# VHH binders against Shikimate dehydrogenase (NADP(+)) (aroE): the designs that were tried, part 4

Target 1, 275 residues: Shikimate dehydrogenase (NADP(+)) (aroE), of Thermodesulfovibrio yellowstonii (b5yj55)
Amino acid sequence: MITGKTKIIGIFGDPIEHTLSPLIHNEAFSYLGLDYCYVAFNVKKDKLKEAVEAIRALNIRGVNITVPHKETVIQYIDELSDEVKNIGAVNTILNNEGILKGFNTDVNGFILSLKDEGISMKNKNFLILGAGGAAKAIVYGILKEGGKVYIYNRTPSNALAIKEKFKKFGFIEIVEMDKSVTEKIDVIVNATSLGLKKDDPMPLNPELIKPEHVYCDIVYPETPLMREAERIGCKVVGGIGMLLWQAAFAFKIWTEVEAPIEIMKKTLNKLLTKD

## First folded at step 5 (VHH; framework vhh_7uia_1)

Design s46 (from c09 with Y102F)
Fold by ESMFold2-Fast, scan of step 5:
Structure s46 (fold): chain B 275 residues (1-275), chain A 121 residues (1-121)
Amino acid sequence: as target 1 above (275 residues)
Amino acid sequence: QLQLVETGGGLVKPGGSLRLSCVVSGFTFSSYEMAWVRQAPGKELEWVSSISGSGGSTYYEDSVKGRFTISTDNAKNTLYLQMSSLKPEDTAVYYCARGKYFYGSGRFDYWGQGTQVTVSS
């Protein structure tokens, strides 16, 4: 039941209407008896400053930040966590009595999603496809865990920017897309948005994937390349684990209570079992 | 050839128990989340329970929690659903389903034929 006492949490993004975050957070609040409500806000690029000021004006407890705002939002935030200072992207804001603090829960969300599946990162070779905000969090997380990063991006300058920023944290090398690029790789990660649209090209030629590879995709519920990797015989990790774990960390930031991740997962299972 | 075959359904009185079994072939059990999904006559599919391929984490729909237990025997490639304190509203066709990827999120790519459970006096 929403009342005048209910605390509001939101998500800012564009597009936003298909986000699963309200579903998983609201069910978690209900399960734990927490008087919070999570709502989605479509925020256009030219309205981000006003939306952030509205966090203070409306006394919103906090928000998630998603595409395309994760980097641009930083200029409007009062305090940044160490992860944000290192990455340059925010996915979670806490409003503490008008002081806005930015966090990035994608880092630990990615790390825990792989650890839950028994995948260790130390001394493993990761091929990262993409160089956006999600890629920055993923690269930082892998380096933090002692993994080695090989990065490819269609726009080489974006990959170079990531290498220059993160080389101080560990091994990172830019690779060209050739016939042997995956031969030394243990884990392939699609950190692009490719696979969301029906006619998107595949982020990698499936001929470069072998059964020994682990294939990870941040896109959910499923991409064409995830289907191809499974057909080849790979262990496949989809984006749902990262979605759930980043949400669990954000939940704790806003509420100071451990997230019921089993309830969040159960909620998604109910929704996606229809038909 | 990838198959899921359910057995163990039948007629039971309210308060009774049944154990459903699902024998799988053609894939490695520990690499996938496995689930039980049911469909009562004239209603949509309802997720009942899931078990992770890693760690043995289990999840239940609220109406069955405490009454149903999901488990696996990896050596036999068999998924189980132990049903206790059965109610007339548990009457449905029960399907064994394979989750496509880790955490499944309700997305299933392979289904069994289903086994009928009828709870009636």
Scores: ipSAE 0.012, ipTM 0.437, lowest interface PAE 9.1, mean pLDDT 87

Design s47 (from c09 with Y103F)
Fold by ESMFold2-Fast, scan of step 5:
Structure s47 (fold): chain B 275 residues (1-275), chain A 121 residues (1-121)
Amino acid sequence: as target 1 above (275 residues)
Amino acid sequence: QLQLVETGGGLVKPGGSLRLSCVVSGFTFSSYEMAWVRQAPGKELEWVSSISGSGGSTYYEDSVKGRFTISTDNAKNTLYLQMSSLKPEDTAVYYCARGKYYFGSGRFDYWGQGTQVTVSS
């Protein structure tokens, strides 16, 4: 039940209509008896400043930030967590009495999504496809856990920028897409948006994938490359796990209560079975 | 071929118990999320329970929590659903299902033939 006492939490992005975040957060609030409501807002690039100012004006408790705003939003935020200062991207804002603080829960979201599947990162070789905001959080998370990063991006300058930014945190090397690029790799991660549209090119030639690889994709519910990795015999980790765990950490930031992970997982399973 | 074969369904009185079994062949089920999904007469598919590929995490629909237990026997490649305190509203065809992309995807790509559970006096 929504009343005049209900606190609002939102998500800013474009496109936003198909986000699953409202469904998992609202069910968690209901389960714990927390008087919050989570709402999606489509925010165009030229309206981000006004949307952030509305957090203060409307006394919104906090918001998630998604594509394409994760980097641009930083300039409008009062305080940044150390993780945000290191990676340069925000996915979660907390409004503490008009003071906006930015966080990045994608880092721990990615880490826990792999650990929940029994995948360790220390001393493992990761091939990261992409160099956007999600890639920055993922690279930072892997290096923080003692993993080794090999990064590929079609625009080499973007991969170089990531290497220069993160080399102080651990092993990171730029690779070229050749026939042997995956031979020393344990985990392949698609950190691009490729696979959201049916006609998107594959981010990697499936011939480079072997059954011994773990294939991880931040895109959900499935991509053509996820299907190919499964046919090859790989353990495949989809993007829903990262969605779940980043949401759980954001939930705690806004509510100061541990997220009911089992309820959030149950909600996702129920939605995807019916949808 | 990939195969999921369910057994253990039947007719039981309210308050009774049944154990459903799903024998899996053609893949290593410990690498996949496994689930039980049911369909009551004239109703839509309803997710009942899931177990992670590692067997470490289990999840239940609220109406069955505390009454049903999902488990695996890796040596036998078998998924179980232990059902207790059965109610007439548990009457449904129960399907064993494999999650396509481990826990969190929520999508199921292979299904068993289904086993009928009827709770009636």
Scores: ipSAE 0.012, ipTM 0.422, lowest interface PAE 7.5, mean pLDDT 87

Design s48 (from c09 with S105E)
Fold by ESMFold2-Fast, scan of step 5:
Structure s48 (fold): chain B 275 residues (1-275), chain A 121 residues (1-121)
Amino acid sequence: as target 1 above (275 residues)
Amino acid sequence: QLQLVETGGGLVKPGGSLRLSCVVSGFTFSSYEMAWVRQAPGKELEWVSSISGSGGSTYYEDSVKGRFTISTDNAKNTLYLQMSSLKPEDTAVYYCARGKYYYGEGRFDYWGQGTQVTVSS
């Protein structure tokens, strides 16, 4: 039951209607008896500054930030985490008595999604497909954990920009797609949006995948290439784990209470198994 | 005052067991990820294991899976690492660390003093 005492948490994005975040967080609040309500706000590009100021004006506890605002929101935030300073993107804002603090929980979301599946990163070779915002968070997380990054992007200049930005944190090299590059790879990560639409091409030729590879995809619930990797005999890690763990960290930032991981997992499983 | 204090290190033979403890004070223990990180002589820091503040989720470095168990006792504000089937390669200083809550430098914001574990003949 929502009352005049309920604290508000939100998400700013455009479009926003299909976000799973309200369902995950509200079930967690209900389970723990926390008097919070998570709501989605469609915020167009020309209204972002006003929306951020409304966090202070309405005493909103905090918000998630999603596409297309993750980079542009930084200029309106008072304090930034190390992850945000290094990546250049925010997905979580905390309102601490009018001081807005920006975080990127996608980094921890990726790291814990792999660790939850028993996959270590130290001294492992990762092939990262893509050079967008998700790729930056993933690359930063891998390098921070002592992993080695090989990056491929259709537009080489975008991959070069990531290498120049992150080379100070560890081993990162740009690669071309051939069989020799995948032979030294332990984990393949699709950090592109390919697989979100039914007619999208696969981000990688399945012939380059071997049973010894781990295949990871940020797209959820399941992509054609995830299915092919499973048929080949790979361990497959889907994007739902990253969604779960980034939400768990954001929950902790806003509430100062550990997220009920088991309840969040149960909620996501129910949402994804309605067929 | 925020403190993390490790105990339980020592000399043990290969195949032996040790239990490390870390008593924490000055913060709400159940609200933070806690971790064990080790440093072998002449090598870099290596993450070993992490546990969620609730104690419900645990994570391990591949080399220690099945041999080490991380746990918490929230009533005692204590983090544990039960180590079994110890190998000479496990010889290191073991640090208790708190996961970062607010922005700052690195993944962990507070560390204990460390406790020496030596696995030898």
Scores: ipSAE 0.000, ipTM 0.138, lowest interface PAE 15.2, mean pLDDT 85

Design s49 (from c09 with S105Y)
Fold by ESMFold2-Fast, scan of step 5:
Structure s49 (fold): chain B 275 residues (1-275), chain A 121 residues (1-121)
Amino acid sequence: as target 1 above (275 residues)
Amino acid sequence: QLQLVETGGGLVKPGGSLRLSCVVSGFTFSSYEMAWVRQAPGKELEWVSSISGSGGSTYYEDSVKGRFTISTDNAKNTLYLQMSSLKPEDTAVYYCARGKYYYGYGRFDYWGQGTQVTVSS
């Protein structure tokens, strides 16, 4: 039951209507008896500043930030976590008595999505496809765990920018996209939005994937390349795991209570297996 | 279902200009690498230029660099090739092509029918 005492948590993005976050969080609040409500808000690019000020004005406990706002929101936040300072993107804001603090839970969300599947990162070779906000969080997380990053981008200056930004945290090498690019790779990560639309191209030629590879994708529920990797015999880690774990960490930031992971998983499974 | 239709070819004098257009349908072309590939009479296919589906990165064969410009109008689902300072050696059928994989090596899965460009005095 929503009352005058209920604390509000939101998500700001555009488009926002298809987000699964309200269902995941609201079920978790219900299960734990927490008096919170999670609501989605469509926020256009020209309204972001006003939306952030509404967090204070409406005494909203906190919000998730998603595309296209993760980088631009930083200028409107009072305090930033070390992850945000290093990555340059925010996905979670906490309002503590009018002081807004920005966090990036995608970092630990990615790390735990792999660990939950029994995949270690230390000294493993990762091929990262993509150069956006999610890619930066993933690269930072891999380096933090002692993994090695190999990056490719069609614009060489974009690959160089990522290497220069993150080389102080660990091993990063720029690679060329050719027949041999995956030969020394343990884990292939699609950190692009390719696969969200039905007519999107696959990010990578499936001929470059072997059964020994782990294939990870940030897109959910399932992409054509995830299906090909599974057919080839790879262990596949989809974007649902990252969605789950980043939500669990955000939940703890807002509520100071551990997220009920099993309830969150059950909620996602109902959404994904419904006919 | 997928279609790529080229227009804008024709006969021009050396030093002249032409703009080729390729209208695509049946896919979100801004998500794909798009390319222009040409074939001169009795010769093999020669890649001319590519544009990435996002970020707008462009690539050119050395012989056309500085003379040709590839661009897209995503709202019109149209790929362009602006050709200037045309030479007799540019005479060829020009094909619009779609890249098969976003981070792939040089493979195309869909092609237009081609448009003839003839550079002659």
Scores: ipSAE 0.014, ipTM 0.371, lowest interface PAE 7.5, mean pLDDT 86

Design s52 (from c09 with R98K)
Fold by ESMFold2-Fast, scan of step 5:
Structure s52 (fold): chain B 275 residues (1-275), chain A 121 residues (1-121)
Amino acid sequence: as target 1 above (275 residues)
Amino acid sequence: QLQLVETGGGLVKPGGSLRLSCVVSGFTFSSYEMAWVRQAPGKELEWVSSISGSGGSTYYEDSVKGRFTISTDNAKNTLYLQMSSLKPEDTAVYYCAKGKYYYGSGRFDYWGQGTQVTVSS
């Protein structure tokens, strides 16, 4: 039941219609008896400043930020967490009595998605495909956990920008995509959007993947390359875990209560299978 | 329909220049590696050059480095090969090819009809 006492949490993005976040968070609030309501707002690029000011004006408790606003929103926020300062992207804002603080829960979301599958990062070699916002959070997370990063991107200047930004946190090198590129790699991570559309090419030639590799993909629920990696005999980690854990961390930031992980998992599974 | 159409071939004297064009349709151009592959009379197919879908990474066969430049106009779905300092050994049918995977592994799933380049006196 929504009343005059209900606290509002939102998500700003464009497009926003297909976001799973309202259903995941609202089921969690209902399960725990928390008087919160999560709503989606389609916010166009030219309206972002006004939308952020509306957080204060409407006394909204906090918001998630998604594409295309994760970088541009930073200029409108009062305080930034250390991970945001280092990455340059925000996915979560908390309103504490009119003071807006920005966070990036994708970092811990990625880390926990691998740890939940029994995969450690310390001293392991990661091949990262892509150099966008997700890649920045993933690279930062791996380096902070003591992992080693090898990065490939079709636009070399974007990979170079990531290397220059993050080299102070640990080992990061740009690689050429040749027949031997995966020989020293433990974990292959697709941090591109390849696999979301039916006609997308596979991010990597499956011939470069061996059973000993772990294959990780930020895309969900299942991509053609995830299917090929499984056929080859790899441990496969999909993007569902990252989606779940970033939501769980954002939930705690807004509510100061631990997220009900099992309820969030059940809701997410129902949304993806439509059962 | 998925289609690749090459133009710009012709007869040129040694030391001359030509620009080949390949117009593509039926797929998301920026998502695939594109390549130029040639076949000289009585020879097998020889890969010449590749470019990533974003246009950020380019690759060349050693014999053409410094003489040929591959480029794209993603808005026009057009691939180019600018050829300079042409040699008789560059005489071949030049094919535009679409990569099968994100990385150019020499695997191509669609090809154009080819355009003839002849370098002679």
Scores: ipSAE 0.000, ipTM 0.313, lowest interface PAE 10.7, mean pLDDT 86

Design s53 (from c09 with F108M Y110V)
Fold by ESMFold2-Fast, scan of step 5:
Structure s53 (fold): chain B 275 residues (1-275), chain A 121 residues (1-121)
Amino acid sequence: as target 1 above (275 residues)
Amino acid sequence: QLQLVETGGGLVKPGGSLRLSCVVSGFTFSSYEMAWVRQAPGKELEWVSSISGSGGSTYYEDSVKGRFTISTDNAKNTLYLQMSSLKPEDTAVYYCARGKYYYGSGRMDVWGQGTQVTVSS
């Protein structure tokens, strides 16, 4: 039951209607008996400043930030975690008595998604497809764990921006998408939104994937390329793991209570089996 | 090839116990969520229990909670379901299944052939 005592947590994005975050967090709150309610807010680019100020004005406990606001929102936040300062993207805001602090839980969400699958990152070669906000968190996480990054993006200037930003943290190189580039790769990561729409092109030619590769995708529930990688014999890590773990870390930031991982996972599984 | 083979089913009296085993081959067991799913005669598939291959996180349907225990032996690539305090309503074919995604226990892509459990006097 929502009452005058219920604390509000939100998510700001555009579009927002299909986000799974409200269902995941609200089931977790219900399971633990926490008097919180998670709601989605469609926030257009020209209204972001006002939306952030509303966190203080409405005494909202905190919010997730998703596309297209993860970078733009930084200018409106009082304190930033060191990870946010280094990455330049926020996905989680905490309101502590009017002081807004920004975090990026996608970093540890990605790291744990791979570690939970038994995938070590130190000295492994990662091919990163994409150069957006998710790619920045992923690249930073890999470099932090001692991995080596090879990055490809269809807009070369975006790949160059990421290389210049993160080269101080470790090995990062821009590559061309040819047959030879994947031969030295251990893990292929799709950090683009490709595969979300039925008519999206595959992020790369499946002929470049070999059974010895690990294939990771931030898109969920399943992309055509994930199906091809599985058919080829790869270990496949879908975007559900990253979604789960980033949500778990955000949950703890807002509530100061450990997230009920199994309840969140159960909720995601039910959402993925619905028509 | 990918293969799941269930054993341990049979006829048991109400209140009895059975241990089901599922031996998997052709894939890295610890990379997948594994589940037990059952189908009673003339009814739809019913999800019973799941376990994460890497972490040992377990989930149970309310009707079996406290009576059934799911576990793994990763060295043997074997999934178990220890069933106790069996009821006639537990009569079903029990399937071992592999989750399509690591965190997606509700989406199964590889199934065993099933093992029959019959609970009757």
Scores: ipSAE 0.000, ipTM 0.117, lowest interface PAE 16.5, mean pLDDT 85

Design s54 (from c09 with G99D)
Fold by ESMFold2-Fast, scan of step 5:
Structure s54 (fold): chain B 275 residues (1-275), chain A 121 residues (1-121)
Amino acid sequence: as target 1 above (275 residues)
Amino acid sequence: QLQLVETGGGLVKPGGSLRLSCVVSGFTFSSYEMAWVRQAPGKELEWVSSISGSGGSTYYEDSVKGRFTISTDNAKNTLYLQMSSLKPEDTAVYYCARDKYYYGSGRFDYWGQGTQVTVSS
């Protein structure tokens, strides 16, 4: 029951209607008896500044930030975690009495999604497809865990920007998309939005994937390339795990209470069994 | 039994480096945010640095940014604080602490006994 005492948490993005975050967080609030409500807001690029100011004006407790706002939002935030300063992307804002604090829980979300599946990152070769906000968090997380990064992006200047930014944290090299690009790779990560829309091209030619590869995708629940990787015989890690773990850390930031992981998992499983 | 045991303190000259270690037992790092907190002679406890359970997020007090690095070795159940460009103002007893909640509350439920760091010529 929503009342005049209920605290609001939101998510800003575009498109937003397919987000699973409200389902995960609201069930967790209900389970723990916390008087919060999580709401999705479609925020167009030209309205981001006004949306951020509305956090203060409406006394919203905090918000998640998703595509396409993760980088642009930084200029409107009062305090940034050191991790955000290093990465240049925010996915979580806390409103502490009118002071907006920015965090990035995607790093920990990605790390735990792989560890939860038994995948070690130290000295492993990762091929990262993409160079957006999610890619920056993923690259930082891999380098921090002692992994090696090979990065490809359709816009080469964006891949170069990531290399220059993160080379101080570990091994990172730009690769060209050719017939041998995956030969030295252990883990392939799609960090692009490709696969979210039915008619999206595949982020990688499936002929470059071998059974020995681990295939990871930040898109959920399942992409065509994830299905092809599974048919080829790969271990496949979908975006649901990253979604779960980043949500758990954001939940703690806003509520100062540990997230009920098993309840969040059950909520996601119910959605995944729908026709 | 749950224990936090600090080592690595000592006397160091200004501009020097030192690495503090904290060995934990009875829990895993992935379940808790860990912190280093210091107390200089005649002053209050000052939070220095924190690291999230997964190791993906690190936080630093402004006075130590760029000079100190917090890290973990999960295989050894050990939390580290690598200290460089040390200043006399860094002289303090350094405590390893576990956050009461697993991400960033600033409230600590378990503390080590502390290790003395003295920066003097």
Scores: ipSAE 0.000, ipTM 0.135, lowest interface PAE 18.2, mean pLDDT 85

Design s55 (from c09 with G99A)
Fold by ESMFold2-Fast, scan of step 5:
Structure s55 (fold): chain B 275 residues (1-275), chain A 121 residues (1-121)
Amino acid sequence: as target 1 above (275 residues)
Amino acid sequence: QLQLVETGGGLVKPGGSLRLSCVVSGFTFSSYEMAWVRQAPGKELEWVSSISGSGGSTYYEDSVKGRFTISTDNAKNTLYLQMSSLKPEDTAVYYCARAKYYYGSGRFDYWGQGTQVTVSS
């Protein structure tokens, strides 16, 4: 039951209508008897400052931040975790008595999503498509685990910025999109928002994908390139695992209670078995 | 090419036990999340349990938690559902299913034919 005592948690993004975060968090709150409600807010780029100020004004407990706001939001936050200072992207904000603190749970979310499927990162070659907020978290996580990063972005200056920022943590090289770009790659990761919209271009030509590759996509529930990788015979890791694990870490930040992973996973499985 | 073949269903009294088996062929077992899904008479499909491709993570519907155990034998390419303390409410056709992607990020792509479990006294 939602009452005048219920604390609000939100998510800021654009687009936002298809997010599964409200479903998994609200079911977890209900299961544990926690008096919280999770709500999605579509926040346009020109309204982000006002939305962040509304966290204080409306006494919202905290928010998730998603595309396209993960980097831009940093300027509006009072305190940043050490991890956020290293990567330059936020996906989780905690309002602690009017002081906003930024965190990034995508790093461990990505790491655990691959480890849960038995995929080792140490000494493996990753091709990362994208250079936004999610890409920064993913690159940092891979380097931290001893993986090697090859990065491509449509805007080359953004890829260069990531290389310069993260080269101190491990092996990172910029690649051009040519016919041989995937030859030495073990894992391909789409870290762009491409695939969220029906008419989005593919982030990679499917002809560059071989059955030996693992294909990973942060977009959920399914992208055209995920379908193509499956047809080719790849092991495919979708965005649901990363969604689950980043949500579990964010849940603990807001509530100070361990997330009921089993309940969150169960909620996603129930949704995905219905046709 | 790819097949899921289920066995182990039947009629049991309340409090009884059954072990369902699903033999799979044509794919690398450890690369896919596997699930048991059931359908009771006149009701929608209900997810029962899942096991990750690594075998490290198992998940259960609340009504079966503590009573059912999902497991795999990779050497035999077999998925199991050990059911104990069965209740009349567990009566359903049980399907073995392969998740298309990690955590079923799309949909289940291969299903068994189903095996009937009837719990009646």
Scores: ipSAE 0.011, ipTM 0.458, lowest interface PAE 9.2, mean pLDDT 87

